# VH-VL binders against q9h9l3, part 118

Target 1, 176 residues: q9h9l3
Amino acid sequence: PRKMVAIDCEMVGTGPKGHVSSLARCSIVNYNGDVLYDEYILPPCHIVDYRTRWSGIRKQHMVNATPFKIARGQILKILTGKIVVGHAIHNDFKALQYFHPKSLTRDTSHIPPLNRKADCPENATMSLKHLTKKLLNRDIQVGKSGHSSVEDAQATMELYKLVEVEWEEHLARNPP

## First folded at step 7 (VH-VL)

Design v45 (framework fv_fezakinumab)
Fold by ESMFold2-Fast, scan of step 7:
Structure v45 (fold): chain C 176 residues (1-176), chain A 123 residues (1-123), chain B 111 residues (1-111)
Amino acid sequence: as target 1 above (176 residues)
Amino acid sequence: QVQLVQSGAEVKKPGASVKVSCKASGYTFTSYYMHWVRQAPGQGLEWVGWINPYSGDTFYAQKFRGRVTMTRDTSISTAYMELSRLRSDDTAVYYCARSGTYYLDSGSRFDPWGRGTLVTVSS
Amino acid sequence: QAVLTQPPSVSGAPGQRVTISCTGSSSDIGAGYDVHWYQQLPGTAPKLLIYDNSNRPSGVPDRFSGSKSGTSASLAITGLQAEDEADYYCQSYDSSLEGWVFGGGTQLTVL
C-alpha cells in the first residue's frame, strides 16, 4: 500500500462574469486527519466573485495568500505518488490544473458501497455534507460563513476509511 | 462523426510566425482538451501543449514557452496554435488531437487526431 | 531525446509474434500513469491502437494487446501481417514535466 492523503479545495470566480473557477484555498490531511497543508492561494487573475457563502473566502484572506504558481508546486509535491482521496475530486484537480493517476485516485462521491451504507442509490452523487451526517453522525459546512476545507478534507478521509478494505479489494479485481 | 479539420500547408521564412487552425465537429467542443503535437520529417512525435476550450486556459511544454500561443473561438469550434520566431528546425507536420479532462472516462488518450498541417520554414 | 525509451526498430516474419517495449521512469509510468499506443502508417496521422494500458478501441484486431508493469509497458502483436508495417509510439503523462510524453517510436518491418 501507498501513503494516502485527502484533499479539499475552495474556488473563487474569475474571468468573464466570474464563471471561471480559480483555486483560492487548499487543505490536505494525512490518513489520521492531521493537516499537511492549508493555505489561502492568490489566483493570477482578478477575483470577480468570492463565492463566500460556499468558499469562505473573503478579500482579507488574499492579503497574505500564497501565489498560485508557488502554492501549486507545494501541493503537487505532497500529492505525487500518493493515493489521493476527495469528494467530487475532479473539481479540485481541475482547479490545480493537475493530472493525478486514476489508479491512485479515490472519489467519495462515486463509491457505490459508501452510498449503500448511507441508504442512498448506489450510482447517485451525494453531497459530502449528506454522507457525513448519515454515516459519521456529524454536521459539517454549518452556517452561512462558508466551508472549512480542513473540516471537509478530514470528513472525506473518515468516509473513505469506512469502505477502504471493500473498495481496495474491488479496485484490485476491477482496475479503473 | 467526430472530426478535426486542419488548415492547409504553410511556407514561412525564418523569423516569421505561423498560425494553424483546427476545426472540431461532431462533439461538444468545450468538453475536451485540444492538444498540439508536432513531427519533424522522419522524426518522432513531440507534444507542444494543450488548451481547455471552455476556460481558455493553456499549458505549453517548456521547450515552446515564449514562442507558442494557443487560442480558441467557441463560436466556430476552432482551436489555433501560433508559433513565432520560426527557425528551420520548426519544419514539421503539426497535429491537433483531442483528449478528455483529467481521468474522467478514458480522458488521457488522444483521439481523434487531425490529418496534420505541414509547416515548412526555409529561406 | 524522447522521454520514454522504445527500441528504434523491430522485425518479424508473417504469422510471428513481436513485442515492442516502452520504458519510463518514476515520474511517468512508474508513478501510475496510463500508457497509450499509437500506430502511424506512412503519410498518415497517428491512430489510437491501445489505451489505458490494455484496452482496444473498436475496430482494432485482438492480435494487438498491451500490458504494463512497474516503469515499463509492452505492445504485443501476434499473427504478423504485411499491413502491420508502421511506426508505433507509446505515450504517457509525466508529472515532473507536467505534460504528455512520447516514446521515440519503433519501426516495425514485416519480412
Scores: ipSAE 0.444, ipTM 0.796, lowest interface PAE 2.6, mean pLDDT 90

Design v46 (framework fv_fezakinumab)
Fold by ESMFold2-Fast, scan of step 7:
Structure v46 (fold): chain C 176 residues (1-176), chain A 123 residues (1-123), chain B 111 residues (1-111)
Amino acid sequence: as target 1 above (176 residues)
Amino acid sequence: QVQLVQSGAEVKKPGASVKVSCKASGYTFTSYYMHWVRQAPGQGLEWVGWINPYSGDTFYAQKFRGRVTMTRDTSISTAYMELSRLRSDDTAVYYCARSGTYYIDSGSRFDPWGRGTLVTVSS
Amino acid sequence: QAVLTQPPSVSGAPGQRVTISCTGSSSDIGAGYDVHWYQQLPGTAPKLLIYDNSNRPSGVPDRFSGSKSGTSASLAITGLQAEDEADYYCQSYDSSLEGWVFGGGTQLTVL
């Protein structure tokens, strides 16, 4: 009886040579794909590399962006107690500096039935773009202007819904 | 084989600082978080904080904020915990312990642990 | 003070079953965070005994088992042996403290 949300985050490069990934945008959608949260987020450290071709983040988005500490509090209030769906979701949790319970976490990059349905090796880590094209016949992350975290979160939720019944039954019998 | 080797026992006076080291071997040092946990004589385990050896990011338990500093040296796969303004009730065995990064296979469990470093604070 | 509550001691005779409880709150075990158990033999560092509620690391006998329900977890030791005499600690993550928390420890005495 727990509610379910999907999350996708965009990161920019901070620290030495821009090698550290810092949260710069977060989108959260509900089960039906409605947006619950979508904000640009100001990292506490100086941005060295906007990684714009992937993140879609530009300096203009940092004007009036929500400071990291405040945004994190808002995001965690939405995630707490819910089943959270994401793709390679450990990267999002790492950027949030947030530990979400494994029993309430669903990672669409590590669901064998989903890969099987896409005619991919069960234990391979497939990209969100590939799975979305194969299973939903939809192109996401198009072009070089950066990804939309809203689009990615919506696609992630729809992918999970394709295997939700069988995967939840599997998890009930084989708790993570 | 995975090993965490800690520095030897320390005796300090009240008001001093102590810096304990934990040298990792047998795995990729930057792929796991390093935790510090202390245990006063005859008492239970108390989590002090963690460091991400890759980024240098740290998080400390509220009780220790302002007195503890965690650092690392990736060139020698060594983590450090420095505790300042020592009091007699800081007398404890200080352990380092490894954990996975939240959602990675090794998870949030602490394994392995170092053998511990006894820090005695006395006049 | 310990954040998770354990009985300070428990005792049993060889061959018996012993259960050690670990009680948390809505921000840790009750929030769904996994519970891990550590065994500490006298004069040694803690050793991982059970992880993610009920899983055993390689080398831990199946006499040791874990479970979790609601805001509490339990460690069960069946076929109790003299070498099981040790301190046992539960551990979880607490979202309000944003850190790992331990139980106060339970001293197991084998009679």
Scores: ipSAE 0.520, ipTM 0.826, lowest interface PAE 2.3, mean pLDDT 90

Design v47 (framework fv_fezakinumab)
Fold by ESMFold2-Fast, scan of step 7:
Structure v47 (fold): chain C 176 residues (1-176), chain A 123 residues (1-123), chain B 111 residues (1-111)
Amino acid sequence: as target 1 above (176 residues)
Amino acid sequence: QVQLVQSGAEVKKPGASVKVSCKASGYTFTSYYMHWVRQAPGQGLEWVGWINPYSGDTFYAQKFRGRVTMTRDTSISTAYMELSRLRSDDTAVYYCARSGTYYYDSGSRFDYWGRGTLVTVSS
Amino acid sequence: QAVLTQPPSVSGAPGQRVTISCTGSSSDIGAGYDVHWYQQLPGTAPKLLIYDNSNRPSGVPDRFSGSKSGTSASLAITGLQAEDEADYYCQSYDSSLEGWVFGGGTQLTVL
């Protein structure tokens, strides 16, 4: 079968009023949850809003961060040709300015069987924190110090594995 | 009713620059990417690049890097493409076209196009 | 010239069926990127005809259909009408070029 990875990115606010989301950290894990990539990333534009409550990014993390262009090249080499799992993954791809084929993309915020297992409406967009608590009985994104993209990527892969067989069969019968 | 209204035809000499405009209406200007595509007389379509009107971020096809600059003015919902150091083979109709911002394949389709601006480069 | 390969021309009589092929490579259609089709009437801008391989925008007759397999896509037009005379372009995204790519275009003549 084709190799699979999970990704989670953290974004900071750049541009007018800090409303543009720019990549500031990326974590990628393999099928077993082992870390393949985890770097702080320096946006090419001035950071207006660190969004620390959500991102966990602080000014100190930017001091030796990998420049965006270099980090992007490294990340795309890992993602190319693989099935990529994420939660609301469109936002991660947008921050990377990267178009991944939809046939190789798995978004755990839009998998009806996963919501069904969590006793949630099939077409609702549930948060990663909620699905992880309901289905894995694990608390993630705890406290006020921001999220861990490694923790989020690992949780996302574990959630996908709960429905992998059923969902891959569905996609084979109903190609996207 | 989505409308993309482009500026009028231009005639330029080799070595000059041209700036084409595309005024959008009927939708939220900052919610869609704006692309530029050209077509030489009797020839096919060639993608030039895109701009994100929200952020101002741009990406250009390698052939045009160093000669093309894309900008926008959100106060008047207008996108601009400037091409410098013009050559005779830059003679073409230049179209603006919008796409979605979703990074799935469906977002790559160009659903609405301007009527085109003829740029003629002659010595 | 063009990144995607189309036949330069096709022709048919009213009521007949024609198909227009679009051939790519492993970095575009073969990589799984969707194919879109545009119709360009003489003197006009291109108009979206088919998107995401096989879907029709509102207002496009069901005589137009699209398909995709491997590194290639195809546009089929059944029940040809005089109004179908136009240039047809396929489009996809190419990961090695990191940009949108078009076919060279196919001129359809209806007798």
Scores: ipSAE 0.397, ipTM 0.792, lowest interface PAE 3.0, mean pLDDT 90

Design v48 (framework fv_fezakinumab)
Fold by ESMFold2-Fast, scan of step 7:
Structure v48 (fold): chain C 176 residues (1-176), chain A 123 residues (1-123), chain B 111 residues (1-111)
Amino acid sequence: as target 1 above (176 residues)
Amino acid sequence: QVQLVQSGAEVKKPGASVKVSCKASGYTFTDYYMHWVRQAPGQGLEWVGWINPYSGDTFYAQKFRGRVTMTRDTSISTAYMELSRLRSDDTAVYYCARSGTYYYDSGSRFDPWGRGTLVTVSS
Amino acid sequence: QAVLTQPPSVSGAPGQRVTISCTGSSSDIGAGYDVHWYQQLPGTAPKLLIYDNSNRPSGVPDRFSGSKSGTSASLAITGLQAEDEADYYCQSYDSSLEGWVFGGGTQLTVL
């Protein structure tokens, strides 16, 4: 079987009016929730908006952050050949400028059985916070100091494990 | 009615540069990557690179780095590919083609394609 | 040289079945990247025929099917018709090149 990891990234605003999302932190955990990677990442462009309330990124975190090109290489070495789990993971891959195989990608924001278990409409896009509270009885992303990408990646993996058997069977019958 | 309309055929001398355009319509230009693919006469398809029209970010195949430049103008939904220091073996039909930026936006598949622009490099 | 390997030609009679192979490596098809197939009629741009290994766009008849296993993919055409004469290209993504790669193309002749 292929190894599985979960990823969560934090982005800051760059470009005109801070509207471009640039990678500023990435956390990757293994199947058991152990941290494989967790680094602050320095965007190549000037940071216009730290988006601190959501990202948890502050100017201090950029002082010793890993430059984007180096961090990207490290991250891709971990992701390559593995099943990668994320929540709204297309945003993470976009920030990484990375194309991961669809057949090895699992997005917990688009798994109908997961929504069904949470008593939510199957085709709705539910937040990670809501699904985690409903299905795992845990509060994540609390307070105003920003999100922890480690906490988010761990929650994402645990959510996926709730539907892993049935979803893998579904994907085998209905390849993406 | 998603369409990609390319500029007309070009004849260039060795050492010159050529700039091919690709005008998109029928969709949100900034939601998709634009790729460039070439095909020499009687040969196969060769990927040149992509541009993200939203950010202006580009990525080029190693073979073309230093000679190709991709740009876009969002006000007219048009992508451009400029190839410099032309050689006779750059003679090819150059296609633009749309793809998703990740697997959700129409995936990694190229659809639609422009009709192609023939670039002939001869003395 | 093409990164993905296809036979240069294949032929069949009307009504028969042909298959076109596409062989990659551990950094592309073997890494799990999807395979897409394009049909190119003489003098025209390529047209998407099969995407994400086995899916058909609207308007593509079910005579065309795709499959993928290990480091290889295959395009099957059943009930061959004269209008199927074309060049066929497979395409995938290569993680070591960080780019899209094509097969060398297969010319289908309907005898």
Scores: ipSAE 0.444, ipTM 0.809, lowest interface PAE 2.6, mean pLDDT 90

Design v49 (framework fv_fezakinumab)
Fold by ESMFold2-Fast, scan of step 7:
Structure v49 (fold): chain C 176 residues (1-176), chain A 123 residues (1-123), chain B 111 residues (1-111)
Amino acid sequence: as target 1 above (176 residues)
Amino acid sequence: QVQLVQSGAEVKKPGASVKVSCKASGYTFTEYYMHWVRQAPGQGLEWVGWINPYSGDTFYAQKFRGRVTMTRDTSISTAYMELSRLRSDDTAVYYCARSGTYYYDSGSRFDPWGRGTLVTVSS
Amino acid sequence: QAVLTQPPSVSGAPGQRVTISCTGSSSDIGAGYDVHWYQQLPGTAPKLLIYDNSNRPSGVPDRFSGSKSGTSASLAITGLQAEDEADYYCQSYDSSLEGWVFGGGTQLTVL
């Protein structure tokens, strides 16, 4: 298999007025979309705002959640040495307090050829939902019960595969 | 225009604590990580740790865990590094330095740097 | 001891080319982490000279260039000038230490 994975994280609000984004779920899939990791994660700080409409996280998910420090160790073990695909992936890495090499990072929110295929301005930041609908004819993040990070990670990998050959060639010529 | 201004030199006894400040200006304080790096006289650079001014999250090099605490005050765009249980070999210039977050900004490079704060630990 | 290995010193005459090496391991440079270079003039703070392996900040002349291959990186200075006398440090990130690491520094002497 290709040494490539896709990640999607869900965050809850901690800190003053729930403005800090803390990791509360992480899903990682392999190149073919098979789930390698999917756990609810307990933040070390008090959760002020579950952001349930977006995150899909409720208080019951925290009851058996993996503590942040342990989950982070498990996640980093999976990510290390692999090409990691995500959408607006800087948010996921910040929530993980993790620095992944830029040369091994692929962000589907900043790949001009992907936007071009979707008839979107090349330098615009388009949502995962929009790109997935336009390019894969699939509706994700449907309803008001929150997002599925597994679904989002799978969609992200499929989107990247549409431009993989072109983008890898671009990166070889223009290293980040 | 982007500047990091550090507090003045400190002289401490072994066993004491020291708190160094780094005041940022010319950019949005909460959008960048703040690092601390020290340099003993005539020696090289040694990374101490970072703080995310937005969240208050910190990460310290293993050597300093249990003795260092990094904090910030967003109302005055100032980061602090407190080192406790001082030893004579903690004598060094302590620099603050800015880095971007991991993707989409200034990246992992340290720019700018403060001018440094000399901390002398002697009896 | 520094995690990344640099020669302690290098020297050259004005107008010559010098190269400063920076050797890491499989957990830092070899893992794909970018290498940055800093110039430290006597009595001053380090200043960013090269970032992300080969990029120059505004104001750094093109006489300075960087490269990376495998577990090593190099800083090249062409057209050497007296004002280039300084200490040069490489820096990367180490995944096993989960932190930033520096080379031991190289003192450049212009003869």
Scores: ipSAE 0.490, ipTM 0.818, lowest interface PAE 2.3, mean pLDDT 90

Design v5 (framework fv_fezakinumab)
Fold by ESMFold2-Fast, scan of step 7:
Structure v5 (fold): chain C 176 residues (1-176), chain A 123 residues (1-123), chain B 111 residues (1-111)
Amino acid sequence: as target 1 above (176 residues)
Amino acid sequence: QVQLVQSGAEVKKPGASVKVSCKASGYTFTSYYMHWVRQAPGQGLEWVGWINPYSGDTFYAQKFRGRVTMTRDTSISTAYMELSRLRSDDTAVYYCARSGTYYYDSGLRFDPWGRGTLVTVSS
Amino acid sequence: QAVLTQPPSVSGAPGQRVTISCTGSSSDIGAGYDVHWYQQLPGTAPKLLIYDNSNRPSGVPDRFSGSKSGTSASLAITGLQAEDEADYYCQSYDSSLEGWVFGGGTQLTVL
């Protein structure tokens, strides 16, 4: 009976050839989809590749962005003790350098009942865009200017709500 | 076969630095965190810190901040731990150990472990 | 000083059951982080014995079992054998320290 939030992060490329994913934006919404946090975040490393097509991050967003250390503290304060929902959420946790308890983590890219509802193989990794279109009849991540992490976090929470009762019962019987 | 092979024993004077290596094989080096844990003679296990071999990001236990540096070389799948300004109470076996970054990546448990590198600090 | 509390020693006769406790706080075991157990035979590196509270790696016999409740965890060893004589360490993650934490270790003596 813990409170629940959904998270979506945007990452930019740092390190050699921009292959490292560094946090550049984070959005967190509550159970009802209300925004609890939404900030641009300045990586401690030089940004090699803004990955703007997907991240929506541009150089101007970095001018007054919250430094990583400070943003991380704010974000962890919100996540601690809560059930955290995300899509391919391990990427968000890696970018945050944060270990959330497995028992309080819900990854909508790895929930077999959710894939089943979408007529997809239970163990396939489906994109957030695909699941949202199939199950909520809604188009997200539209256009070429990058994703809205707020929109993605909201969609992720709504997707989880479709299977919440079934999945929470499953987890209670089969602890991760 | 998944293995972590550590460098050999070191004997150092107080005030010196020591650099221990841990060579990984049998898995994708950049997909798991590498941890360092030490054990003083007759004492328990003490976590030193971790490195993400993919990004090079590190995190150190408060006790070791300012004295420890963890690095890696992805071309040879090797992680390093350097401890500076050595004291006699740094005498310990230093282990490297692998963990996942998330539950599906083998979780937060440490498996496998290297066989350990004895570091002796004496005058 | 270890962050997680274990008894320094435990003993039993062959064939008996022993239990080793591991007590944490609200920032580690109490926060929902899993507990792992390691067996260390004399002169060797620790070896994973139990992970994610109660799971056994391949090759670990079912007489070793783990449990977790509230801020504490326990390792149970049934049918004690001479080769079980070793040091046992519990481990978890602590959110306040943002790091892995170990118990002080328990030396098991098989009488």
Scores: ipSAE 0.583, ipTM 0.832, lowest interface PAE 1.6, mean pLDDT 91

Design v50 (framework fv_fezakinumab)
Fold by ESMFold2-Fast, scan of step 7:
Structure v50 (fold): chain C 176 residues (1-176), chain A 123 residues (1-123), chain B 111 residues (1-111)
Amino acid sequence: as target 1 above (176 residues)
Amino acid sequence: QVQLVQSGAEVKKPGASVKVSCKASGYTFTYYYMHWVRQAPGQGLEWVGWINPYSGDTFYAQKFRGRVTMTRDTSISTAYMELSRLRSDDTAVYYCARSGTYYYDSGSRFDPWGRGTLVTVSS
Amino acid sequence: QAVLTQPPSVSGAPGQRVTISCTGSSSDIGAGYDVHWYQQLPGTAPKLLIYDNSNRPSGVPDRFSGSKSGTSASLAITGLQAEDEADYYCQSYDSSLEGWVFGGGTQLTVL
């Protein structure tokens, strides 16, 4: 069996009109919700749009942020060989420029039993905030100053644990 | 009808540069990674690198860093691979090939492939 | 050299079964990365034959099948036909190299 971690990243807008999502913070927690990694990350390109309302990133966070190349190496060392849980995790992996094995990836935005438990259509993509409120009776991403990627990673792990036994059995019978 | 059409054969002298093109059609160009793979005569397949046409981000195999540059032009759905400081052992057929991105969860398989561009490096 | 190890050649008679192995390491196949297989007919580009270890694209006969166990993968071809004569390449992703890696290729001869 492999160890399991959960990840959540915050992205800022770079490139033309700020349309490119670049990594600006990453949080990783273990199975019990303990923080393994939480750093602000400096993109290699000029930040056009901090997207502060959602990301929680401000110019001050960039002052001592870890350069992208170094942070990426640290993060990948933690993720390698582990089952990685995330919500809409393809966005996080894309920002990391990283290919994690599908067999070791768990995306809580695409687990039909999880939606079923929340009384939502099985094939709908529900937000992390909605699933957390419905299934854990917890409010996350509150306020106007952006999200906490630590809080989001912790909630994501707890959501996965609700369906872990059922979903792991499903994946064993229906790989990938 | 998904198709990748590559530029024609090139003959170059050692020390020159070559730029190969790959024009995509039949799908949304920015939704998939474009890879470059080469094959020397009678030899196996060797991965060169990828470009994300949406962002312009690139990643190159360590062997080619400093000599390869990948670019794209989204207005004409075309990817380019430029290899500089050519050596005789760069003689190969260069293929472009499409892979999925995690944006669409289509995986890492290469499909389709271009028909290849023969680059010959000789004195 | 190639990162994934394949036998350089394999042969069989029409109607027989052959198996082509692909051996990796803990950083690629052993790390859980999927294995894909490509068929290359003489003078042509490679064509996807098997993806994500065991899945067939539309148009690929069920005579072709793939499997993966530990650090290795296998391509099985049953009911060999003359048109199966080609080079076969396995492919995966290597986390240490952060890139796609191929096997050295196996030339299948149909006797």
Scores: ipSAE 0.402, ipTM 0.798, lowest interface PAE 3.0, mean pLDDT 90

Design v51 (framework fv_fezakinumab)
Fold by ESMFold2-Fast, scan of step 7:
Structure v51 (fold): chain C 176 residues (1-176), chain A 123 residues (1-123), chain B 111 residues (1-111)
Amino acid sequence: as target 1 above (176 residues)
Amino acid sequence: QVQLVQSGAEVKKPGASVKVSCKASGYTFTNYYMHWVRQAPGQGLEWVGWINPYSGDTFYAQKFRGRVTMTRDTSISTAYMELSRLRSDDTAVYYCARSGTYYYDSGSRFDPWGRGTLVTVSS
Amino acid sequence: QAVLTQPPSVSGAPGQRVTISCTGSSSDIGAGYDVHWYQQLPGTAPKLLIYDNSNRPSGVPDRFSGSKSGTSASLAITGLQAEDEADYYCQSYDSSLEGWVFGGGTQLTVL
């Protein structure tokens, strides 16, 4: 049995000048793209910058948002023991204050075969939007109303599935 | 030259509190977690907890919750560990050690370590 | 009590090979978390010896090697030298404790 999920988080700016990235939404999908978790999350600190153009977060989303401590517990129960797929996933794990095993982590921003399929330099960090357009012929993160973390998590899983067999074989021979 | 410099040895009576400092230099203080690890005389290493110097967020091992407080001062790149209600079995060398905040950098390994601060609890 | 299990001592003669084991559980090493090894010379702070299961920091001789399988890890020291006499600690992360865990330490004596 396949125990794999994809995650995408949205962060808002907290702390001095809004420079700290704090978790404000998390979406998790299963292998088939079905939503397992999607909640707005209330940071424990005052939000200085909603970063709405990118995050899609607005003040209204905070009204009934799940407090960070509770949301984190729920999210970690889903991630524990599973292969977790994400794009620039280190940002998501930092926002969650979470250490996921390297051997169970798949970062679509750092998979050389995926870049190769997109005609991009193998070790470049390409955006999720670019890879999705090149490889899936789909436009995501459209407009200025912010990104959908559900859409991003679904796209991330589909991108990983394009190289899954090749990359899992590579990892088995070259453990991280 | 990455360096962690700890405060000097302390002798405390049972029931007192002790505050140990760890001054970082040679790297961006706020980019790494700071951990505290203790070692009783002739015994092994025991993890106490971590602080994220950027946010001030902390996490403590269950054994120390309610007695330990970790703080930092970003203006002088210094982390602190305060342990209260001291008992004789708190006698140990207390180390600070750096780790990454995500696995792409220095990850979960502890490097470097401070030289340690001996805390002796006796009457 | 240490969370990871190591033998309390090992010994060998100069030039010989010794192996130090580190046994965990399904929530740490068995969950896929990397194992790191530290060398502690008498009267000094621990020093990183092996990281991410099998990698050596700059300056660590290839006589030191690490491996991991299932819920266990091992540190091997070949060509044993008097300077290797020290305490050795394994370390990992435990998802149930949400914290860092160490082995109880192994004292290496060079005979």
Scores: ipSAE 0.505, ipTM 0.831, lowest interface PAE 2.4, mean pLDDT 90

